# Designs tried in a protein design chat: VH-VL binders against q86iv5. Part 37

Target 1, 237 residues: q86iv5
Amino acid sequence: LDSCSICVDFVGNSLNDLLNIILNSGVIGTCGDLCSAVPGGQIVDTVCDLLCDYVGVDEFIKLISDVDPDPIYICEKISVCKTNDNAAASLDLVQINPQNGTVGGTFTLSIAYTVTNTIATGQLAFNIIDPTGNAFGDAVLLVQQSPEQYTQQFQFQATPSEQESFPNGLYTVQALVCEGSCGSPHPNTYTLANGTTTFTISGADSSSMSGAGSFSGSSQSTQTGAASGSGSGFALF
Key: E = the ipSAE of ESMFold2; O = the ipSAE of OpenDDE; V2 = 0.75 times the mean of E and O plus 0.25 times the DockQ between their complexes.

## First folded at step 15 (VH-VL; framework fv_rosmantuzumab)

Design e6 (at its last look DockQ between E and O 0.66; V2 from the best seeds 0.00; counts 0 for: pae O 2.2 > 2)
Fold by OpenDDE, look of step 15:
Structure e6 (fold): chain C 237 residues (1-237), chain A 120 residues (1-120), chain B 111 residues (1-111)
Amino acid sequence: as target 1 above (237 residues)
Amino acid sequence: QVQLVQSGAEVKKPGASVKVSCKASGYTFTDYSIHWVRQAPGQGLEWIGYIWPSKGRTGYNQKFQNRVTMTRDTSTSTAYMELSRLRSEDTAVYYCARVPLYSSGWFDYWGQGTTLTVSS
Amino acid sequence: DIQMTQSPSSLSASVGDRVTITCKASQSVDYSGDSYMNWYQQKPGKAPKLLIYYASSLQSGVPSRFSGSGSGTDFTLTISPVQAEDFATYYCQQSYRYPWTFGAGTKLELK
C-alpha cells in the first residue's frame, strides 16, 4: 500500500471527524488523544497516529483546521506525499458514451492522457455541467505516475436525485489533469492539462428506479495502442 | 508458535491494586498491539484497553475512570495491566490478546486468562 | 458506545443442523467498504477463539462450516452443519470505534 494514498484517503475520509474532535474535545495534548477518538477502528487510529507523529499534534491540528483543508496538500506538508513542480501532461481524449442518452441511462466517460514528466501527487478530475449550470464530478488520485499514456474510465447513471435532476439538454464535460488537487489554492498545485466534450440527454425514460448516482470508477489501465479513431469533437483548451 | 502467557490467579481486598502480566512469544512483539479483556463470572466480555508496544501508547475504556494503567517491557516482550482501587465488581477473568497493527481490530491470539477475586 | 445485541441468547441444536446467530449494532460499523465486525467462539474455562473477521473473512484454521455475513448494523454467524465440538458460546465484537464492545453472547447447546 502506498503511504501517500493511505494518507490522502485517511485525511479525506476522516477530515470531518477530526475537525469535530478538535472542536469538541477541548485541549488535545497528544496525537493519541486525537486519533483514538476517530472512528474506523485500529487501522484509522494507527494511520492517524503515524501521520500525526510526523509533524506533531499541534501542527497536525493546524493543518486539519485550515480554512481550505486539502488532503493532498496536507499529505505533502507532512512529507508523506511527494511534489513535482515540473510535472507535465497532455490530454489525449475525452469521450462520453453514449453521446446521446436518456434520463436513467448509464454513461461512460473515458479520459486518456499522456504524462511527459512524472506526476508526483495529483488528480484526474472531471466535471459534468448540466444545461442549468449545475455541476457534478469526481476525481482520482494520481501517485507517482511516470511518463506514459494512461486511460481512466468513469461510469455514472443519469438517475435524478436531490443532488442532480438531469434535465434534458446539452451537457458539458470538463476533464483536468493536475499536480496537486485540481483547483486548489495551495502551493504545488498545477493544472497540467484540460479538455472538454459534450453530450445530450433527451426524454425521460419512465423507469422509476430512484437509484442514487454512484460513480463506480473502474480503473482499467489498458495499454491500448494508437487507434486513430475519427470524429467526436474533443476541444483541448 | 504464538503464545501469550499470563500471570497466576490473584486474590485482593477492596481498595487494593493488582498487576497482571502477559508474556508474548513466537512473534515480533512490536508488530502487534496488546489488548485486555475481562469476563465476570457467567457474564460476557468487556474491553478494558490496549497498549502499542512500540510506543507505549495506550487507550482505555473510560468506564474504568483512570483506574487502569497498561505498560510494556519490550526487552522481555511482556505487557502489564494494573487495576487500582479494586471493587467486588472487578472480580473476573482477565485476558490479554494480541491485535495485528494496521488491522481493523480482531483478537487472533489470547492468553489463558488470569482470575482476579476481590473479596472483603 | 456502540451496543451489540445478539440473538438468540441461547439455542438448542442437533449435530448436522444449520444454526444462525444474529448480531445487531446500535450504529453502522462499516468503514471504507469493510465491516468492522468479528465473531468468537468460547468454550467453558477457555479463552475466546477468533472465527470470523471483517464480518465474513474466515480465520485461518477455522472450519468452512463457519461463515459470516452482513453489513452496516446487521450481521449473522452461520454454522452448517453443526458438529459436536461446536457447542459453545459465541460472541460478536465491533472494532469500529473505541471502546470496542461485545455482544452478550449466544450459547449453543446440544438438543
Scores: ipSAE 0.199, ipTM 0.681, lowest interface PAE 2.2, mean pLDDT 89
Fold by ESMFold2, look of step 15:
Structure e6 (fold): chain C 237 residues (1-237), chain A 120 residues (1-120), chain B 111 residues (1-111)
Amino acid sequence: as target 1 above (237 residues)
Amino acid sequence: QVQLVQSGAEVKKPGASVKVSCKASGYTFTDYSIHWVRQAPGQGLEWIGYIWPSKGRTGYNQKFQNRVTMTRDTSTSTAYMELSRLRSEDTAVYYCARVPLYSSGWFDYWGQGTTLTVSS
Amino acid sequence: DIQMTQSPSSLSASVGDRVTITCKASQSVDYSGDSYMNWYQQKPGKAPKLLIYYASSLQSGVPSRFSGSGSGTDFTLTISPVQAEDFATYYCQQSYRYPWTFGAGTKLELK
């Protein structure tokens, strides 16, 4: 695992804890004062301490305390993640199967894209917009994605939950390939390609199905270096 | 082969101090933190604190606040724990154990333990 | 502080049995999808020995008859089948947040 991915994962998972520590602590004079208070075991303390020491505690606190913090952007400002203002890509396929399904059914989203100039630090992201306008989605981090063709598959089960009831009707899928965090206003951020598709849900509308919606994904790449990751905070754009 | 070798048993009176050593060998001393854990007779395990050997950074369980000091000597790969103002309830076996810096915080190797008896 | 409630406090078993030991944390010890729960074995007069880390990962050199499971607040150590050398005290430990804490221990005894 590379330094950029480690930084983005750490900041994405620890941002709220870091903000609480900074706001509620008195003088934070060392990286140890800050990082030992972050939950997540020794590994999180170690990563926090290394990143904080790299830029210095004062600059690290400043970056974390930014009004609109963004994990990819923060890691770029630390210079652990690289940028490429000339990154380029296209979306070859945005496909969902089945195109007509039911509540409780399983849907597979397949995305194929071609990188034509290296994506230094970016995202492959998608939103699914239900008939009422509610959206849910996910993203995967792309680090040093060289020019090549790539594929990615995502699966989800349309199990109603507090966050998404899966009503009957037409759903819109939006997919993005980005340099930087998709949807972010920060410098060095670009939408490189976008695509859409649709699907429908027709079937039973049962209010007794209460459960959290979840994603399960499989990753496939035509080249070594395909991005992989857990649920990212960069999903909605 | 990884080893943590601790100093021998100690008998102390209340109010005294004790300093226990933990000599590490068979690995890169600065890639691991050293933690101290104690076990009173017939009781469970209690975490005392840690030291990062490369930086000397320490963190202590608040229960031992102002009574414990952890130090290290990187040239001899040795960690030390000093406990002051001893009480009879400090009677226990004191262990050092190492924790990989890229881990959740598990103790993968332990010293043999140092028995401390505090009695009048 | 995160308290670890371990049960049972003692357990009698015969060689060949399947035993389970539970550990309940007073709050979740999960971070970013990983559970920060470890299990140790301690024999009389000896230091503890790591068995399981990350709730379910088996330490190198530990027999596969040991397994761990659980997430959030509820965790289980399973020994199946119990062997003669497994009669010992077992501890759970969280490393999610300082201070790190242990369960009170479960003594596994020969019937």
Scores: ipSAE 0.540, ipTM 0.810, lowest interface PAE 2.1, mean pLDDT 88
ESMFold2 (binder alone), look of step 15: mean pLDDT 93; pTM 0.953

## First folded at step 16 (VH-VL; framework fv_rosmantuzumab)

Design f1 (at its last look DockQ between E and O 0.64; V2 from the best seeds 0.00; counts 0 for: pae E 2.3 > 2)
Fold by ESMFold2, look of step 16:
Structure f1 (fold): chain C 237 residues (1-237), chain A 120 residues (1-120), chain B 111 residues (1-111)
Amino acid sequence: as target 1 above (237 residues)
Amino acid sequence: QVQLVQSGAEVKKPGASVKVSCKASGYTFTDYSIHWVRQAPGQGLEWIGYIWPNKGRTGYNQKFQNRVTMTRDTSTSTAYMELSRLRSEDTAVYYCARVPLYSSGWFDYWGQGTTLTVSS
Amino acid sequence: DIQMTQSPSSLSASVGDRVTITCQASQSVDYSGDSYMNWYQQKPGKAPKLLIYAASSLQSGVPSRFSGSGSGTDFTLTISPVQAEDFATYYCQQSYRYPRTFGAGTKLELK
């Protein structure tokens, strides 16, 4: 696991805790003052302290306290994650199976893409928009994705929950491959390719609810190179 | 072979201070924090605080905040805990233990313990 | 501070028995899908020894008859089958936040 991935995971998981500590602590004089208060065990404190010391506590606080904080952007500003303004990729396939399914059924989203100029730090992201306009999705962090063909699969079960009821109707899938965070207005951010597909759910039972909002993904390379990354939570853009 | 070897037993009067040492060997001293935990006779375990040997950064349980100081000497791979204004309630076995800095925070190796007796 | 409630305070067992010890934290000790709960064994006159870290991971050299489970606030240490050398006191400990805190201990005694 590389420094860029560690930074993005830390910031993504601890951003809210960091903001709360900054708001409630008044004057923070050292990285230790800030980082020892972050929950999540020793590794979180260690990573926080390393990143904070790297840029200095005042600059670290400024980056965390930004109006539109973005884990990838923060890690780029710290210079732990690299950027490539000439990154290039295309989407080869956006496919969901089954295209016609039922509530409670399992859907597999397959995305194939070709990188033609290295993605330094970016995302493969998707949103699924239900018939009422409610959206859910996910993203996978891409670090130093060399020119090659890649595939990713995501699965979800259409089990109604507080966040997504899975009503009957037409669903739209949007997929993006990006340098930087998909949809972000920050510098060094580019949508490199996008694609869409649809699927239909019939036989909805909105009276039952269970957990939704996480996905599992995989990647496959057809050339020599690293193709893996990890995402968290909903990827809304 | 990882070892944490602590200084010997101490007998002190109320109001005095004690300084306990913990000498590390068999690993890279600066890759692990050193924590101190005590155990009163017949009682459970109580966390006192930590020190990061590479940076000297410390953190203390509030119960001890004004009475405990943790230091280290990286040239001898030795951590120290000093407890001041001793009371009879401080009678306990004091342990040092190490924690890997890239971990969820477990105490993987412990010193043999240092018995402190505080009596008038 | 996170309070750790450990049950039972003591129990008796024979060699070959299955024993379970529970630990409840006053708040969740989960972070990003991982649980920050550890288990230690202590014999009289000796320092504690780590058995289980991160709720369910066995420390090197610990026999597989020890296992840990749980998440959130509720955690369990299981010993099956109990051996003669397992009669000791067991402590849970959270590493989620400072201060680090321990359960009060569970003494496992020979019947």
Scores: ipSAE 0.606, ipTM 0.845, lowest interface PAE 1.6, mean pLDDT 88
Fold by OpenDDE, look of step 17:
Structure f1 (fold): chain C 237 residues (1-237), chain A 120 residues (1-120), chain B 111 residues (1-111)
Amino acid sequence: as target 1 above (237 residues)
Amino acid sequence: QVQLVQSGAEVKKPGASVKVSCKASGYTFTDYSIHWVRQAPGQGLEWIGYIWPNKGRTGYNQKFQNRVTMTRDTSTSTAYMELSRLRSEDTAVYYCARVPLYSSGWFDYWGQGTTLTVSS
Amino acid sequence: DIQMTQSPSSLSASVGDRVTITCQASQSVDYSGDSYMNWYQQKPGKAPKLLIYAASSLQSGVPSRFSGSGSGTDFTLTISPVQAEDFATYYCQQSYRYPRTFGAGTKLELK
């Protein structure tokens, strides 16, 4: 059991519930008062209590009530997750397959990166920007990644939904490796590496926009010993 | 073997108090929470509250908030539920049950139950 | 509070039959990909016995003829094939939030 992952998961999943409790329950005097009100079963209650006890109820509430709450930052502040201001990494590959797909098709995004100084707590994130400028993406939590090469794959189906219509055109993929949460304004957050690639989607049917399709994605991570940077359409900036 | 053994049947008058005990054995007492559930005759199950023996932390169903008190003795691995200002509607079988702290919150082991009869 | 609607209230079956009991929660009891629904069996004069936890996980020592399924608000307990010792009352229970709440129960009787 990785305590950092547990913390980030809890805060991420329960943030809105915690905020709602804080806003609606009046004065919360103890960690018990707060955590017993959080939904998510016994595990959530137990984890909440454990984390709250690290800093006390007042500080815990303050962290949760931040204007820009960041689960990774919160877990770092309570010393459950570690930081490394000297973390370093580079992108080796950003590849999307197929490069030319159709609406309803399955796409696989492969990202290879090399850690050169330990990432204590960070993210591998990606954003896909459609031709209209709408963006969607995902991120993977990175905990105590030692210097070596890593590969992560993401898979998604281009099924139109209320969240993403998948219009025909050129799509841009942005990939980021970060210490801390990518894009977070909080301390101990750094973009270590970034890169882009593109792909196209065709065959969008205007009639399919009404479908309640949910974006489904899966991710797999593998550790590889040697950096092989072969990919078409990868650009670093 | 995990066991929860409860105290014997109680007969009380309205307005009185009752204290039921639940003695745990066969496991580490502080690694589980103890919950209390009651069942009126021919009725369903009603959750009353919980106690964490490790910290003494409690949570109660609001229906009982002003009448129920849960305590524990870690030296004897015993949990207690006290219900005050008893009413006829409190007539029921009262159960203690354990819940793992790192779980989704199921009741895996139960006491045998304590029958409470409240009558004038 | 989360209301648990259990159906049917009673059911008659024969040994060897397939029986299905349903439970509907007034709101989703899912969290982080897991469903916080449990099933219990109770026989007359006895405490409830855990059968299924986390919607579909079989409790140790419980026969494989018991199975649970569902997510969100809708859950099902299945007994197949029903055995003579399975005639009892069954309860669903949510452990998603406090207060914990139970369904009203389903009495399985011999036809």
Scores: ipSAE 0.600, ipTM 0.837, lowest interface PAE 0.8, mean pLDDT 90
ESMFold2 (binder alone), look of step 16: mean pLDDT 93; pTM 0.950
OpenDDE, look of step 16: ipSAE 0.216; ipTM 0.702
ESMFold2, look of step 17: ipSAE 0.502; ipTM 0.787
ESMFold2 (binder alone), look of step 17: mean pLDDT 93; pTM 0.953

Design f2 (at its last look DockQ between E and O 0.04; V2 from the best seeds 0.00; counts 0 for: pae E 14.0 > 2, placed apart)
Fold by ESMFold2, look of step 16:
Structure f2 (fold): chain C 237 residues (1-237), chain A 120 residues (1-120), chain B 111 residues (1-111)
Amino acid sequence: as target 1 above (237 residues)
Amino acid sequence: QVQLVQSGAEVKKPGASVKVSCKASGYTFTDYSIHWVRQAPGQGLEWIGYIWPSKGRTGYNQKFQNRVTMTRDTSTSTAYMELSRLRSEDTAVYYCARVPLYSSGWFDYWGQGTTLTVSS
Amino acid sequence: DIQMTQSPSSLSASVGDRVTITCQASQSVDYSGDSYMNWYQQKPGKAPKLLIYAASSLQSGVPSRFSGSGSGTDFTLTISPVQAEDFATYYCQQSYYYPRTFGAGTKLELK
């Protein structure tokens, strides 16, 4: 793992804990005061301490307390993740299989994209919009993606839940390749390419509430090229 | 391209000190810590300590704590390790290596090594 | 300090063979679902070279014939197929605890 990916993972995983510590403590004078309270053992404390000490505790608190906190943006502001305002890419393929499926079925989203100018820190993200307008999605982190052709697959099972019932009808898939977080208003953030496809769910409807989530992320990601990155997160834009 | 270029071989007598330099290029010096590792002839690798370049913070293996000092000059992207009160057992190749500052501690690039011979 | 037991201390192989080197840490080096065990290759007169980090992640520029596996305390480096340039000494290293510690090394020689 590179330092940028570790920073993004730390901030993403620890953001709520950091906010809770800040709110409950009122005034934090040192990075040690903040970071020693973050759960996760000594490696989490070390990463927290390094990031906080690099920027200074006051600026670190400001970044994580922002009205729209964004792990990629935070890691860019502290210069652990690089930016490229001239990043460029295109989407070559956005394909979902099967194009016609059923509730409970498994769908595979395949995305091929070509980087034409390095993506310094960004995302490959998708949203799936159901027939009623409800959306769900995911993203993977892209770090220093050199010019090259890449492929990525995402997989989900259409298991009904409180968040997504998977009604019969037409679903729209939106895919994005971005420098920075897709959909973010922050500086150094750009939508580099987008693409769409559709699929349908048909057959007998069975609506019942379940506690299980409606989204199952891909259990395997496939990527070609010299540089690689990964990330987990829920991306809606 | 990432490079760590170390100072040349040293021959010292017992009781002396040595200062080895490690000049970094091809990356942002303050994004990586510099660790020092040594290897006695025909032996394995032994970790000595590290320095964080931005603040000069160090951590040393207890075995060396009272004999080693690590410093750096951020304006020249150079790290230094000084080992004092040398003994014949300190004869080894000394390497600097970088570690991503927000990683769990792998040594992704190494200097070429500096041979230290301690003999009367 | 975490003791690292690396086996075997040496082995002989022919080009094309499959070679397995093991490393056992005296305590778990797992954190947050990841294992902090790294593998290096060293040729005579040269600095070590990173092969595998975080137990199984392949360093950029390292051939895919190198692979790492394991978790907790038990880790494995596999070279398959062995090539002529792979005859070297291999070290495991844990990167979770300070001080960082290395295995004693495994010398891979041409049979």
Scores: ipSAE 0.000, ipTM 0.413, lowest interface PAE 14.0, mean pLDDT 83
Fold by OpenDDE, look of step 16:
Structure f2 (fold): chain C 237 residues (1-237), chain A 120 residues (1-120), chain B 111 residues (1-111)
Amino acid sequence: as target 1 above (237 residues)
Amino acid sequence: QVQLVQSGAEVKKPGASVKVSCKASGYTFTDYSIHWVRQAPGQGLEWIGYIWPSKGRTGYNQKFQNRVTMTRDTSTSTAYMELSRLRSEDTAVYYCARVPLYSSGWFDYWGQGTTLTVSS
Amino acid sequence: DIQMTQSPSSLSASVGDRVTITCQASQSVDYSGDSYMNWYQQKPGKAPKLLIYAASSLQSGVPSRFSGSGSGTDFTLTISPVQAEDFATYYCQQSYYYPRTFGAGTKLELK
């Protein structure tokens, strides 16, 4: 993993812990004071210490204590992640398979996009909006993506949970390619491309409230050639 | 064979300072952190702090903050713990222990311990 | 600080017995699928010895009669069958939070 990915991962996973330490600990005078209290073992401590040392403890605390903390933005501010205000991309394909599924079934979302100017630090994000308007989704961190065509696949199981009941009906998928965190209000954040597709779910059984849809995103950037798949049309925003 | 060998027993008066050494051998000194744990007579174990030998970075139990200083000499593979402003309550056996870097933080090898007695 | 409640404080057993020691953390010590709980044995006048790390992993050189289980807040050390050399004090320790904290110990005595 590159340093940017490590930074974003650390901040994303340890943000609450860091905030807890900042709020509940006495005077934090050094990065060591802060990072030595972070849970997660020595890897976490080491990463914390390294990142904190880039900007100093006061600035680091300030960044972590932001009203709307954004891991990517924080890592950019401490110069671990790079920015590109000229980043550019287009969305080529948003496809969901099957297009007609059932509750409990597995769905595969495929997103193809073309980078035309390097994405320094960004996201590929998607949101699934159910018939009732409830939304769930995931995002993949993009680091130093050169001008090329990329494809990412996501899988989810339509198993009802407290977070998503998967009612019968028409679902909408929104896909986004961003410099920075998609939807973030922070500087150096841009939506580069977006698109939508739809799929349907039938056979909703309200009785099986089992676990949260685990999105397993495998970030393998396979340069797959232009699959001319005749599948259902995606709409670009 | 991995060994941590600590300095000998210490007797100190209240208000004094003590510096305990822990010499490591049988492994790459910079691949493990050194932690310090103490045990008062008939009591449990209390974590004091750690040092990363590669950077010399330290983390301390806040209970000992401003009284404890941990250092290392990489040339001799030796870690040091200094405790100042000693109190009777600091009477304990002090242990150094190694923790693999980038691990979940277990203490896999320990020194033999250094007995500190603080008495007026 | 994370409190570690270890039970029992003491127990008596015979050689060949099955012994179970429990440790409860005041908060979960799990992270990313791993449990940050360790077990140690200490004999009088000696330093602690690592037995189990990451809740269930046996330290190299430790006999297979020692085993660890649990996740979240509740953990167990099992010794089966107990041998004569196993009479000692046992400690659980969490390595997720700083400061690191130990249970109060369990003294295993010969019946």
Scores: ipSAE 0.014, ipTM 0.553, lowest interface PAE 8.5, mean pLDDT 87
ESMFold2 (binder alone), look of step 16: mean pLDDT 93; pTM 0.951

